# Designs tried in a protein design chat: VH-VL binders against q9m9l7r79to301. Part 1

Scores and structures below are computed, not measured.

Target 1, 223 residues: q9m9l7r79to301
Amino acid sequence: VIALPLPHKPLIPGFYMPIYVKDPKVLAALQESRRQQAPYAGAFLLKDDASSDSSSSSETENILEKLKGKELINRIHEVGTLAQISSIQGEQVILIGHRQLRITEMVSESEDPLTVKVDHLKDKPYDKDDDVIKATYFQVMSTLRDVLKTTSLWRDHVRTYTQACSLHIWHCLRHIGEFNYPKLADFGAGISGANKHQNQGVLEELDVHKRLELTLELVKKEV
Below, numbering starts at 1 at the first letter of every chain, in headers, positions and changes, except where a header shows other numbers; antibody chains aren't numbered by Kabat.
ipSAE, averaged over its two directions, is called F for ESMFold2-Fast, E for ESMFold2 and O for OpenDDE. V2 adds 0.75 times the mean of E and O to 0.25 times the DockQ between the complexes of E and O.
[cut] stands for letters that were removed.

## First folded at step 1 (VH-VL)

Design ca2 (framework fv_cemiplimab)
Fold by ESMFold2-Fast, scan of step 1:
Structure ca2 (fold): chain C 223 residues (1-223), chain A 121 residues (1-121), chain B 107 residues (1-107)
Amino acid sequence: as target 1 above (223 residues)
Amino acid sequence: EVQLLESGGVLVQPGGSLRLSCAASGFTFSSYAMTWVRQAPGKGLEWVSGISGSGGSTYFADSVKGRFTISRDNSKNTLYLQMNSLKGEDTAVYYCARDLYDFWSGYFDYWGQGTLVTVSS
Amino acid sequence: DIQMTQSPSSLSASVGDSITITCRASQSISSYLNWYQQKPGKAPNLLIYAASSLQSGVPSRFSGSGSGTDFTLTIRTLQPEDFATYYCQQSYSTPLTFGPGTVVDFR
């Protein structure tokens, strides 16, 4: 799949993300994928440069335009998200997150755009009826309901959630109690005020109970 | 002190139009979703319409869809219900109410006193 | 549309009694159920939201329970100001729907 670098935050399953693709070769490849009815790419968070704080989006965009092949693969996190290419308008591409991916190898170092082979990741098996995991799930749900009552900061984050929410955002919020354990963990992390490293940690955690615990920690900080 | 005050309820003829207003005070109006709920004389409560805090999302009961429009002016702390093609079955006391959240949640913690709309010839 | 039913339609009670009102949804609504109190000539007042959460300022003698399709409102040690009509309301999906109401009158 084509590897798309994300500068500011990971794409969490269930969420929309607009990105701006300045590289005409990358943009053309995405347009061709849609034309061929294969509208998917991999979306991977860009790693921090320890010697430089990318404190502005314009600086990060300039860097992304210059990163190619092996240099790009060394600058992105190995775990990312299968992204459906929902629309392309000019340089703006709308991605929809579906599931976690892990990069296994580059397809070709000489080809632009960067293309990688991936493994599709699955959650580790868990007991749905385990009382401890169930208790954590309900703590996350209760905390999310409390946070949404006390802050308007999450309004913009909730707008980017898909799961029937592109039509009516309140519908997803109503159905939050019916979310399975992985979906609730992802949703809570995605609307939290967590930094990109914390959100990446949630994305990388395949143990559902641990992922719920990570999400609980993030949403508790909002109350 | 949270206060909601409805106005605009009058006698109108079938097929007529009317706009109701709800003046809000005592809270940050734009931080709360709002709703209209009506009650026909001697009957129970019926939800009519809702609007998110920003006004970006609106919701309607099937009985009023296409005839009623909900809107808000956050600079004036006022909620509106534009009612068109009025029918006798629209006769009711109309309440405005405040949601617990700025997104549409459907939990209504404060209500106005209501304004009576009568549709009759 | 989700239909809400309440039982009983009316109930006569004395001050100091404990009473229970039931609400049933035509399909599962998880915990998205609210309870309102309405006195004659006045606007409704929110008592309970999310099935069991007591609204700020509401006396602790009011409590809610249930999930899925079956819900109850309990008023422990009924007071004179509790004689009113009580409505349940689902907030699970649009259109939002109210139950037909339960009238609690003085015996």
Scores: ipSAE 0.000, ipTM 0.430, lowest interface PAE 15.5, mean pLDDT 82

Design ca8 (framework fv_cemiplimab)
Fold by ESMFold2-Fast, scan of step 1:
Structure ca8 (fold): chain C 223 residues (1-223), chain A 120 residues (1-120), chain B 107 residues (1-107)
Amino acid sequence: as target 1 above (223 residues)
Amino acid sequence: EVQLLESGGVLVQPGGSLRLSCAASGFTFSSYAMTWVRQAPGKGLEWVSGISGSGGSTYFADSVKGRFTISRDNSKNTLYLQMNSLKGEDTAVYYCAKDSTWYEYGMDVWGQGTLVTVSS
Amino acid sequence: DIQMTQSPSSLSASVGDSITITCRASQSISSYLNWYQQKPGKAPNLLIYAASSLQSGVPSRFSGSGSGTDFTLTIRTLQPEDFATYYCQQSYSTPLTFGPGTVVDFR
């Protein structure tokens, strides 16, 4: 798949993310994927650059336009998200996250846009009736409901979730009651005030109980 | 030829620090999680620490948490284990090993080990 | 943390024997169980991964079975090079944990 770098945050499964693709070669490749009924790409968070002194988004955007091939793969996290290309309007591309991916190999280091081979990652098996996991799940659920009811800080983040949740916050509260354990962990992380490294850690965690625990830690900080 | 070579094992005093290195060759280093496993003389295997292929996720056994740090330099194909506040119980042969993405399919390549002795 | 136990702790066998080693996890680990062989003075080598999958290059006389909490390693028609210590290891969650090992020695 085409590897799309994300500068500011990872794409969490179940969320949509608008990105702006200024490189005409990348944009053309995404349009071609949609035409061939393969409307998917990989979305991977850009690693921090310890050698560069940058505090602005404009500097990050400049880096994205300069990174190609092998330089790009060395600057992105290996675990990312299978992104459905929902729409392309000019330079704006809307991505919908579906599942975790891991880069296994570059298809070609000199190709533009960067294409990679990926493994589709699956959650480790878990016992949904385990009392400890179930207790963690209900703590995450309870904390999320409290935060969604008592603050408007997460309103914009909620709007980036699926159509059923984005229409009204009260519909979102009912919708999350139907989430399975992995989906709730992803949702909570995605709407939390977590930094990009914390959200990347949630994305990389395939043990459902541990991922719920990570999410619980993140959402507790919001109350 | 897929190979892992550890180095850095020496005699250190209790409370001291030491950094171990593991040089990898013959495979795409950044595509695999790496781990450190130790074995005290005459005893069994104990998993110590693991790091994802990108270096973004690290994990530790309870016995070393807060004292040891794992890191990797994918440009040099090298894995590191920084050991601080060393105890006599840390005396062991330390192996580096190549693992799958989430440690799920076993450690298929091992180095020959480097001996760390913590004694006065 | 998930604790692993092995039985027996040691056994004596002759070339040509078939032996079975058991491994038990303190909680369900599905099929995320690996088996290793270690000879004196050498690093371990992976024999079986995912409870029953034979590692490339490992002789077919080795086999693994089980799921959940109970697992077995079987060596059919034991060869001289099979006298070693065998370890099971869970890969279901970190921290990863090994069993205490089973020593297979010559009778």
Scores: ipSAE 0.000, ipTM 0.416, lowest interface PAE 16.7, mean pLDDT 83

Design ea2 (framework fv_ecleralimab)
Fold by ESMFold2-Fast, scan of step 1:
Structure ea2 (fold): chain C 223 residues (1-223), chain A 123 residues (1-123), chain B 107 residues (1-107)
Amino acid sequence: as target 1 above (223 residues)
Amino acid sequence: EVQLVESGGGLVKPGGSLRLSCAASGFTFSNAWMHWVRQAPGKGLEWVGHIKSKTDGGTTDYAAPVKGRFTISRDDSKNTLYLQMNSLKTEDTAVYYCTTDLYDFWSGYFDYWGQGTLVTVSS
Amino acid sequence: SYELTQPLSVSVALGQTARITCSGDNIGSKSVHWYQQKPGQAPVLVIYYDSDRPSGIPERFSGSNSGNTATLTISRAQAGDEADYYCQVWDSSTAVVFGGGTKLTVL
């Protein structure tokens, strides 16, 4: 799959994200992928160290434009998201997140565009009737309902979640009531306002109960 | 059919107290957020306060002009909403409406309104 | 505290289009709801979440909201549309905020 670096936040499953692709070779490869009815790429968060977390977005984007091949692969997190290429209009590409991926190897030493082999990650098996996991799920659900009813998060964040919401908050609240445990954890993290490292941690957590616990911590900060 | 019926309005002197009631029927009252909205004669609508459903903690919020003087409560066993008004001022003269959106959360708007009850604060 | 401003009155000729505005700081980032009130009656919701109509409200009623201004549009105005119209938002700092109301007169 083509590896697309994300500078500011990971792509959470179920969310859409507009990106701006300035490299004509990458853009052409994405257009070809969509034309051949294989409209998928991998989306991976760019690594940074704790000492550089005050960097501007303009400086980060400038650096991304200069990174190629093997240099780029060492600068992105190995766990990312399978991204469906929903639309391409000029240089704007709309991505829809589907599931977690892990990079296993670089396909070739070609400099541009970066192509990687990936493993598709699966949640660890869990017992949906386990009382402890069920209790955590209901805590996340009740906290999300309270946050969505009392804050502006429903307008700013929920509308970027595919299939979750029309323009009305009451449709969204009914819809999320039907989410399974992994989907609720992902949704809550994605709308929580968490920083990129916290969201990357949620994305990397394959234990469903632990992921729900991480999400609960993030959404509680909004109350 | 959904019905909201306010009662308890009347004439009171400044500094007095009055309790309004709103009898609700035709929906699951315990799930609904309930609001009071008032309208002074010939003036516009003004939100007074709300009380959340039991599921959402049953907490109350008030508009600044009434905070500390008015108390909203509910009795889910009787499907009744209350507004306790203390230290009444002439500026509190208004028709008081109870209103709801019928959802199990605050939708941000009001679907259903009672007919209103008039409170007159005058000597 | 957050405030909404409406014109005191708007006139429209029978069969023409009336536009009632509701101005607020960055109101386009909020959801706007509209109520119709006739003399001696309780308000009736006519538009919610900027542009949606409740069941029973004719398609002649529509809404929009962007920037600092929300607009209620009533096409093919009828005598029965004469009423006071109120816009309303929910603001996290002030809770429920109503506009001052606009009296619509159909000529």
Scores: ipSAE 0.000, ipTM 0.427, lowest interface PAE 17.0, mean pLDDT 81

Design ea4 (framework fv_ecleralimab)
Fold by ESMFold2-Fast, scan of step 1:
Structure ea4 (fold): chain C 223 residues (1-223), chain A 121 residues (1-121), chain B 107 residues (1-107)
Amino acid sequence: as target 1 above (223 residues)
Amino acid sequence: EVQLVESGGGLVKPGGSLRLSCAASGFTFSNAWMHWVRQAPGKGLEWVGHIKSKTDGGTTDYAAPVKGRFTISRDDSKNTLYLQMNSLKTEDTAVYYCTTDWGYSYGFDYWGQGTLVTVSS
Amino acid sequence: SYELTQPLSVSVALGQTARITCSGDNIGSKSVHWYQQKPGQAPVLVIYYDSDRPSGIPERFSGSNSGNTATLTISRAQAGDEADYYCQVWDSSTAVVFGGGTKLTVL
C-alpha cells in the first residue's frame, strides 16, 4: 500500500481526517488507486526527531517534504491505519480510518511514493463476559456518555466520526451504545484531547482490556 | 415518531398501592434511560426517579420523598416502563409523566401526556 | 440537597424581551435545561445544555448560564409564549432538580 505520513496525529479507526498532499506524484498515485477500485492507503504517524522538541507544524511539513522512499520508512511509526481514500479535491485528500496495520517491509523497487507491505493487525482474543474487562468497558461508556451529555466541549469533535455522529448528538449516543469493546476504546481515544503519543499508544495496543484502560485514562481527563 | 403513552392512574386511598405503565415506541427503548416526573395540581415539576438502560447497568435512582416506597422497572421485550407505588400518601397526588432523555442527557425531549393519580380518603 | 430558585412570575409586553432567571449554588458548573408548559399540556424542552435549541424552537429563545444564575431570554415576545417555564439541572448528590417554575404573562 502507499504509505502516507501523518505529521500531527495518528488516524484512529472510524474517523475522517483531511490531509494536504503537496507532492504531485503521491497525489497522482492516490487518484490512480481510486480509479482501479483499490481506494486504500496506509496512514502512519511521523516519529519525533531526537533533535526536535518542537511540535511546530511548519517544521514538521518541511521535514516531510524532504523525506523520500527508504528514508521516510525509518521516520514513521510501524503501526498505522488502513485509510480509505474518500475524496480528492485539488491537494486535499479525505481519509477514513478502517483498521490497524503493521509495516512488514518496503517494496524495494518503489522509492516515490513510498510503498510498503503490511500485515492487518487483529485484537488479541478476549472474553467479553470477563467481569474485569466488562467493568472497564462500562466505565469508559459511562464516562463518554457523561462528557457528551453534560458538556458541549466535545460535540463539534464527534461530528467527524461517522454519519451517526454528525450534527445530532442523540444519534451518536445511540450509536456508541452498540459499540463492541475495541470500537469503544478507539472512539473514546479519538475524541479525547490526547496528544499524538497517547493516541499512537492506543492504536498500538492489541490487548483489548489494556486499550480500554488507556482510553479510560484519556476520557477521564475531560470530566 | 417517538411516542410515550402512560396508563394506570386513578383514585386510591392513603396507604394503598398503584402501578403505572408507559408504553414506548419510535426509538430503541433498550438503549434509553427512562424517567418518571410528577406534578401536583397547580404545582411545579418534581422528578420521581429513573432507570438506566440495561447497557448502562439498569440501575435505579429515586427522589428522597419516594425512596423506599416506589420502584421503577422496565421490560425491554415489551418496550414498557413501570412505576410501582406503595404506601401512597396524599402528597403523592399528581399527574405522573413518563419521559426520556433520549436526545439530550437529562434534557427531557419526549414526554407522555401524563396519567392522574389521586390519593384521597 | 441542591435547590433551584425561580421568580414566581414575570410579565412582558408583546414584542418586548422577557428574562427568566434560575439561581443555584455554582449553577454555572452545571448544564441547565429549560421547559415550557402550557395549561393541560405536557412540558416541552425549549433550551438544552445552557443555550442550545431543539429543532422547531424559534431563535427568539436563548439561554445563558454563569456563576450562580442561569437565564432564559425570550425576545420579541408573542401571545403564544405565555406559559409556565421551568429550569432543570442534574446534580451528583440530588440527581434531577427542577426549579419551582415561573409564570410568564404576555400583556
Scores: ipSAE 0.000, ipTM 0.437, lowest interface PAE 15.2, mean pLDDT 82

Design ma1 (framework fv_mosunetuzumab)
Fold by ESMFold2-Fast, scan of step 1:
Structure ma1 (fold): chain C 223 residues (1-223), chain A 120 residues (1-120), chain B 112 residues (1-112)
Amino acid sequence: as target 1 above (223 residues)
Amino acid sequence: EVQLVQSGAEVKKPGASVKVSCKASGYTFTSYYIHWVRQAPGQGLEWIGWINPNSGGTKYNEKFKGRATLTADTSTSTAYLELSSLRSEDTAVYYCARDTSYYWEGFDYWGQGTLVTVSS
Amino acid sequence: DIVMTQSPDSLAVSLGERATINCKSSQSVLYSSNNKNYLAWYQQKPGQPPKLLIYWASTRESGVPDRFSGSGSGTDFTLTISSLQAEDVAVYYCQQYYSTPTFGQGTKVEIK
């Protein structure tokens, strides 16, 4: 899949994310992917290092345009998200996150744009009826209701998830009430005020109970 | 037969703390937020904070942050407001009130109120 | 905080006549995505807790007489009592729940 670097935060499954693709080769490859009825790419968070401590977003964008092939793959996290290409309007590409991916290797023949082979990540087996995991799930759900009761958060953050969450809090609460354990953990992390490293940690955590616990910590900070 | 029943009147010295209780009955305690609102004699209503008995989560009015503590005991369906470092300006009737988390925001049932008098 | 201002502070109305109370918010309490105004009205009689009359600016609470109605949007709201009864003598409060809840200072309604 084409590897798209994200400078500011990872793409969480279920969320919409607008990105701006200035590289004409990358943009052309994404457009061709849509025409071939294979409208998917991989979205991977850019790693922090000594050179990336700049606070300027424009400086970060310049660096991304200069990174190609092997240099780019060494600067992105191995775990990312399968992104559906929902629309392309000029340089703006709207991505929808679907599931976690891990980069297995670079495709040597395609350095520009960077193309990688990926494995789809699977959650570790868990007991859905385990009282401890179930209790954590309900704590996350209850705490998310507390967060959504804050008008600024459900207005600004959850609108980018689905139309149901932007139209009315009742529809949003009904919608999330039907989430399975992994999906609730991802949703909660995505709407929290978590920094990119915390969200990347949630994305990488394949133990469902631990992922729910990480999310619970993040959403509790919002209340 | 939804009821919120509060503890009785309290008289406290400046600098003391007070703890007011609100016992809920006639509904599922964990399904509703409990808010605390006070009213000084002859004055209007002032929101203190809310607690979600299901999550234990709380939200405070910045004016009361650090002095007010909201707790709930789900085994007895009782919510508590503790207010510390009392001043004469804290003399007020303190109300608990129920708010749904699902349909709408509005305080549909209120406790009878607890008069807290802070006097030297 | 959103400041709620009511007018008038006190209102004297004859039995059977219309009473009108105004409430103004310092910021809009209309949420554009769901087109709802996060505004409620309460009635408080001496020695009693407040009683919810209206929520979402115009939706009457169950059991509240139809002579009570709410209107308005954004920053300007009105509570109307179409035919004042003796039992309606009380202080009325508007409240926003768009952000941290705040109340108006109250309007005292008395029989003229």
Scores: ipSAE 0.046, ipTM 0.613, lowest interface PAE 6.2, mean pLDDT 83

Design ma2 (framework fv_mosunetuzumab)
Fold by ESMFold2-Fast, scan of step 1:
Structure ma2 (fold): chain C 223 residues (1-223), chain A 122 residues (1-122), chain B 112 residues (1-112)
Amino acid sequence: as target 1 above (223 residues)
Amino acid sequence: EVQLVQSGAEVKKPGASVKVSCKASGYTFTSYYIHWVRQAPGQGLEWIGWINPNSGGTKYNEKFKGRATLTADTSTSTAYLELSSLRSEDTAVYYCARSPYDYLWGSYFDYWGQGTLVTVSS
Amino acid sequence: DIVMTQSPDSLAVSLGERATINCKSSQSVLYSSNNKNYLAWYQQKPGQPPKLLIYWASTRESGVPDRFSGSGSGTDFTLTISSLQAEDVAVYYCQQYYSTPTFGQGTKVEIK
């Protein structure tokens, strides 16, 4: 799949994200994917620059414009998200996140646009009836309900997730009550005020109980 | 208790293939990556690749691409390394090892198999 | 590929004395965002597989005696055995997992 670097935050499954693709070759490749009914790419967060103590968005975008092939693959996180290409209007591309991916290798002659082979990640098996995991799930749900009820977060962030959820808070509360454990963890992380490193950590965590615990920490700070 | 039990020693001719097995027990097989590492006699450790038993996805060290094939059978909790076009330089002890996959690479190895000696000679 | 270099190649230490092994990486294995060093240490005795001693540069694996400790950050790391025991005779390897896993060449520890 085409590997799209994200400078500001990872794409969480279930969310949509507008990006701006300035590279004409990348943009053309995405348009061709949609034409051929393969409207998917991989979306991967940029790693911090270890040689620099600055991580400004402007500096990150400058690096993105100059990195190609092997240099680019070494500067993105290996774990990212399968992104559906929902629309392309000029340079603006709307992505919808579906599932976690891990880069296994670069296609050997791929430089522009960067093309990678990926492993489609699955959550580690878990016992839905385990009392400890169930307790964590209920804590996440309870905290998330409090956050959505007492803040404006539901108006600002949940609009990027579901149509039903963004319509009214009570419809959103009903909707999330139907989420399974992984989906709740992803939703909570995605609407939280977490920084990019915290959200990347959630994305990389395939142990469902640990992911729920990470999400709980993120949503708890919003109360 | 966690155990990784490997198949017995193999002696092969140059140009042959070998398939080494690694049977896991004492944990959920699909929750951890299985890596393969070899050690030539009197030499250091060399990473070959990993397999994710949950997805069947693999990653290989460039040196072994095209010659090594990693597979896993979740019904028997067994991982396999197949190495083709054997040369005398492939004589080594081959280890399987477990790592968590919730991080980039996650590739410190907490449990190791006992090793399988593969000897390639005429 | 990140190259791992250990020093010394071998050392002889008397029972009860301190053994120190150094490991240097060709580039930093510290991830600045989480402040973790992607470095592990293993012990290998003749005829046996390697055994994990330390991960994240300084975290001791469960069941490993407290005489083993890891330290360092970035490119320079140390494994210390505070009071060498007879059972500690082995080859010790450092390993980075910041990128594709690579190992040091090993340090052989002998008594006397």
Scores: ipSAE 0.000, ipTM 0.471, lowest interface PAE 15.6, mean pLDDT 82

Design ma3 (framework fv_mosunetuzumab)
Fold by ESMFold2-Fast, scan of step 1:
Structure ma3 (fold): chain C 223 residues (1-223), chain A 121 residues (1-121), chain B 112 residues (1-112)
Amino acid sequence: as target 1 above (223 residues)
Amino acid sequence: EVQLVQSGAEVKKPGASVKVSCKASGYTFTSYYIHWVRQAPGQGLEWIGWINPNSGGTKYNEKFKGRATLTADTSTSTAYLELSSLRSEDTAVYYCARDEYSSGWYVFDYWGQGTLVTVSS
Amino acid sequence: DIVMTQSPDSLAVSLGERATINCKSSQSVLYSSNNKNYLAWYQQKPGQPPKLLIYWASTRESGVPDRFSGSGSGTDFTLTISSLQAEDVAVYYCQQYYSTPTFGQGTKVEIK
C-alpha cells in the first residue's frame, strides 16, 4: 500500500481525517488506487525530529514534501492504520481508519510515492466475560459518559467519528454502549486530549486489556 | 549481543530529583518497550512504568504517577527515568528492562545492571 | 491489583535434589480467549539483575537449562528445578502480567 505520512496525530480506527496531499505523484497514485477498486492506503504518524523541536504544522508539512523513499520510511512510525480513501477533492483527501498495520518492507520500485508491504495486525483474542477486562471496560465507559456530559469539547471531537453519534448526547451514549472492547478503547483514545505519542501507544497495543487500561488513563485526565 | 547499560549510583537528599539512564545496544531500540522496575534493599520487585521508544508513549504504575517521568532518546538509544520529590522509601536499586511491544506482554527478557539510588539526609 | 504470594519464603535443598516453589495469584491470570497464563518466573543472584526463566507459565526462555520447568494454571503455579546445581542458589520471583505487573515476594533457594 501507499504510505501516507501524518504530521499531527495517528489515524485511529473508526475516525475520519482530512489530509492535504500536495505532491502530485502521491495524489495521482491515490486516485489510481480508487479506480482499481482498492481505495486503501496506509497512514503512518511522522516521528519527531530529534535535531529540532518543530511544533508548527507548516514546518512538518515542508519536511513531508522533501522526504522520499528510504528517508521517509525512516521518519514514520512502523505501526499505522489501514485508511480507506473516502473522497478526493483537489488536494484534500478524506481518510477513514479501519485497522492497525505494520510495515514489513519497502517496495523497491515504488519509492516515490513510498509504497510498503504491510502486515494487517489483529487484536489478541479476549474474553468479553472476563471479570478483570470487563471491569476495565465499564470503568472506561463510565468515565467517557461523565466526560461527555460535562464538556462540549468532547462532543465536538465526536463529530470526527465515522459512525457519527446523533445530535443528542443520549443517543451518542447509547451508541457507544454497543461498542466491543477494542472499539471502545480506540474511541476513548481518539476523543481524549491525548497527545500524538500517547495515541500512537494505544494504536500499537494489540492486547485488548492493556489497550483499555491505556485508554482509561487518557480519559481519566479529563475528569 | 543485547545489552542495557545504566548510569552509576546516586546519593540524594529528601526532596531532590534523580535521573537514571539506560543505554541499549545490540538490537533495534524502537522495537521493544523499556520498563523500569525498582527493588528496595532486601525487598521484592516493584514495577514503575514503561516507555515505547518508537512512539514516546508511556504508562505509569499509579503509585508513581506525578513523580516519575520516563523519556527516551532514539538517536542515542537511551531511556531515562526521572524521579522527583525523593523520600527515604525511594532508596532502591532501579532497573531498566525490555519487552517486545507488539506482543502486548510485560515479560522482561533483558535487564540493565541496576542503579543504586540512596536517599538520606 | 493482583497480589502474588509465594511459598515457601526459603528452601534448603541438597545438590541433585528437586526444588519446588509455589506461586498463587489473588485472581486468575488465565486469559480464556487465548488459553494463556500470564505468568513468568525470574532468577536473581546476589548483586545481579533478575533473569527471565519462564513465561506463559511453562515456556522456557532461550538458553535456560531444561531442569527448570513451570506448571500450573489460573491461580496456582509451580516452578520446579529437577536437579539442583550449585549455580541455582538464588532468589526466585513469580510475576503476573495479566494486568499491571506485580511480583511475588520471592523464594530463597539455598544448598542444604
Scores: ipSAE 0.000, ipTM 0.409, lowest interface PAE 16.4, mean pLDDT 82

Design ma4 (framework fv_mosunetuzumab)
Fold by ESMFold2-Fast, scan of step 1:
Structure ma4 (fold): chain C 223 residues (1-223), chain A 119 residues (1-119), chain B 112 residues (1-112)
Amino acid sequence: as target 1 above (223 residues)
Amino acid sequence: EVQLVQSGAEVKKPGASVKVSCKASGYTFTSYYIHWVRQAPGQGLEWIGWINPNSGGTKYNEKFKGRATLTADTSTSTAYLELSSLRSEDTAVYYCARGYDLWSPFDYWGQGTLVTVSS
Amino acid sequence: DIVMTQSPDSLAVSLGERATINCKSSQSVLYSSNNKNYLAWYQQKPGQPPKLLIYWASTRESGVPDRFSGSGSGTDFTLTISSLQAEDVAVYYCQQYYSTPTFGQGTKVEIK
């Protein structure tokens, strides 16, 4: 798959993310993927630059344009997200996150765009009836219900979630009550005010109980 | 100076599991990948997999997938290789080695850990 | 996987003479965008781990004597020891890091 670098935050499964693709070769390749009915790419968070004392949007854009091929792959996290290309309008590309990916090998022999082989990651098996995991799940659910009722997070961040809770907060609360354990962990992390490193940690955590625990820490900060 | 120091030799029965450690010092542990490579007596080098200590991400050689588990503890700057369902063919010296990124040579190596699998 | 093949399997060379080891990859390890060959050479002495000698096919690692040199591009690579010393008796391995790492079978260098 084409490897798309994300400068500010990882793409969490279930969420929309607009990106701006200024490289015409990359943009053309994404358009071709959609034309061939294979509308997927990998979305990978950029690693922090050791030489960067500050990160401006303009600075980040310049770096993204300069990084190509193996230089780019060295600057992105190897765990990212399978991103469906929902729409392309000029330079704006709308991505939908589906599942975790891990880069395993570079396959592009062309100068641009970077393409990589990926493993599709799956959650480690878990016992849905384990009392400890169940307790963590219900704590996440309870905390999310409190956050959604008492903060503006549902207005700003729930809009970016692909399974719409569109009509009323009560419909959203009902809807999340039906989430399985991994989906709840992803949803909670994605709507939280977590920094990019914390969200990347959630994305990389394949142990469902540990991922719920990470998400619980993030959503507790919102109350 | 950069050092990778591995745990001592192990003797195991067929069917057992072994866990080898690799403690890094002299550099920022999370800035480099740790690769694992083995060498059977009198044989060549065989790559097992890598771990990124920063993310916990891993990649395994298909031959070892399902039997090898790579982990890292950033608080102690230690990487681990666990190999399960041991066979006599797993008798080898196991090395950890440092790579700057996914596409780098291995510039520093541990001293090696001999794992002997015998009845 | 990229298969790495070395030749010869063993080589006996007199002290002070040239030793030449060849390595072939089943696929090119040259990346056109940066014009680098993802090829390394290692030296392994008995009871010791491998030691990196050469990377990017021809760049000598710090501290490695200048009698060691690497050459080649794409699929055909050579390690040359211009004037063999007693301490150079070892097994030498080529390795590609263009994709998942693979090693050649090794070339044993000994004194004639």
Scores: ipSAE 0.000, ipTM 0.464, lowest interface PAE 14.2, mean pLDDT 83

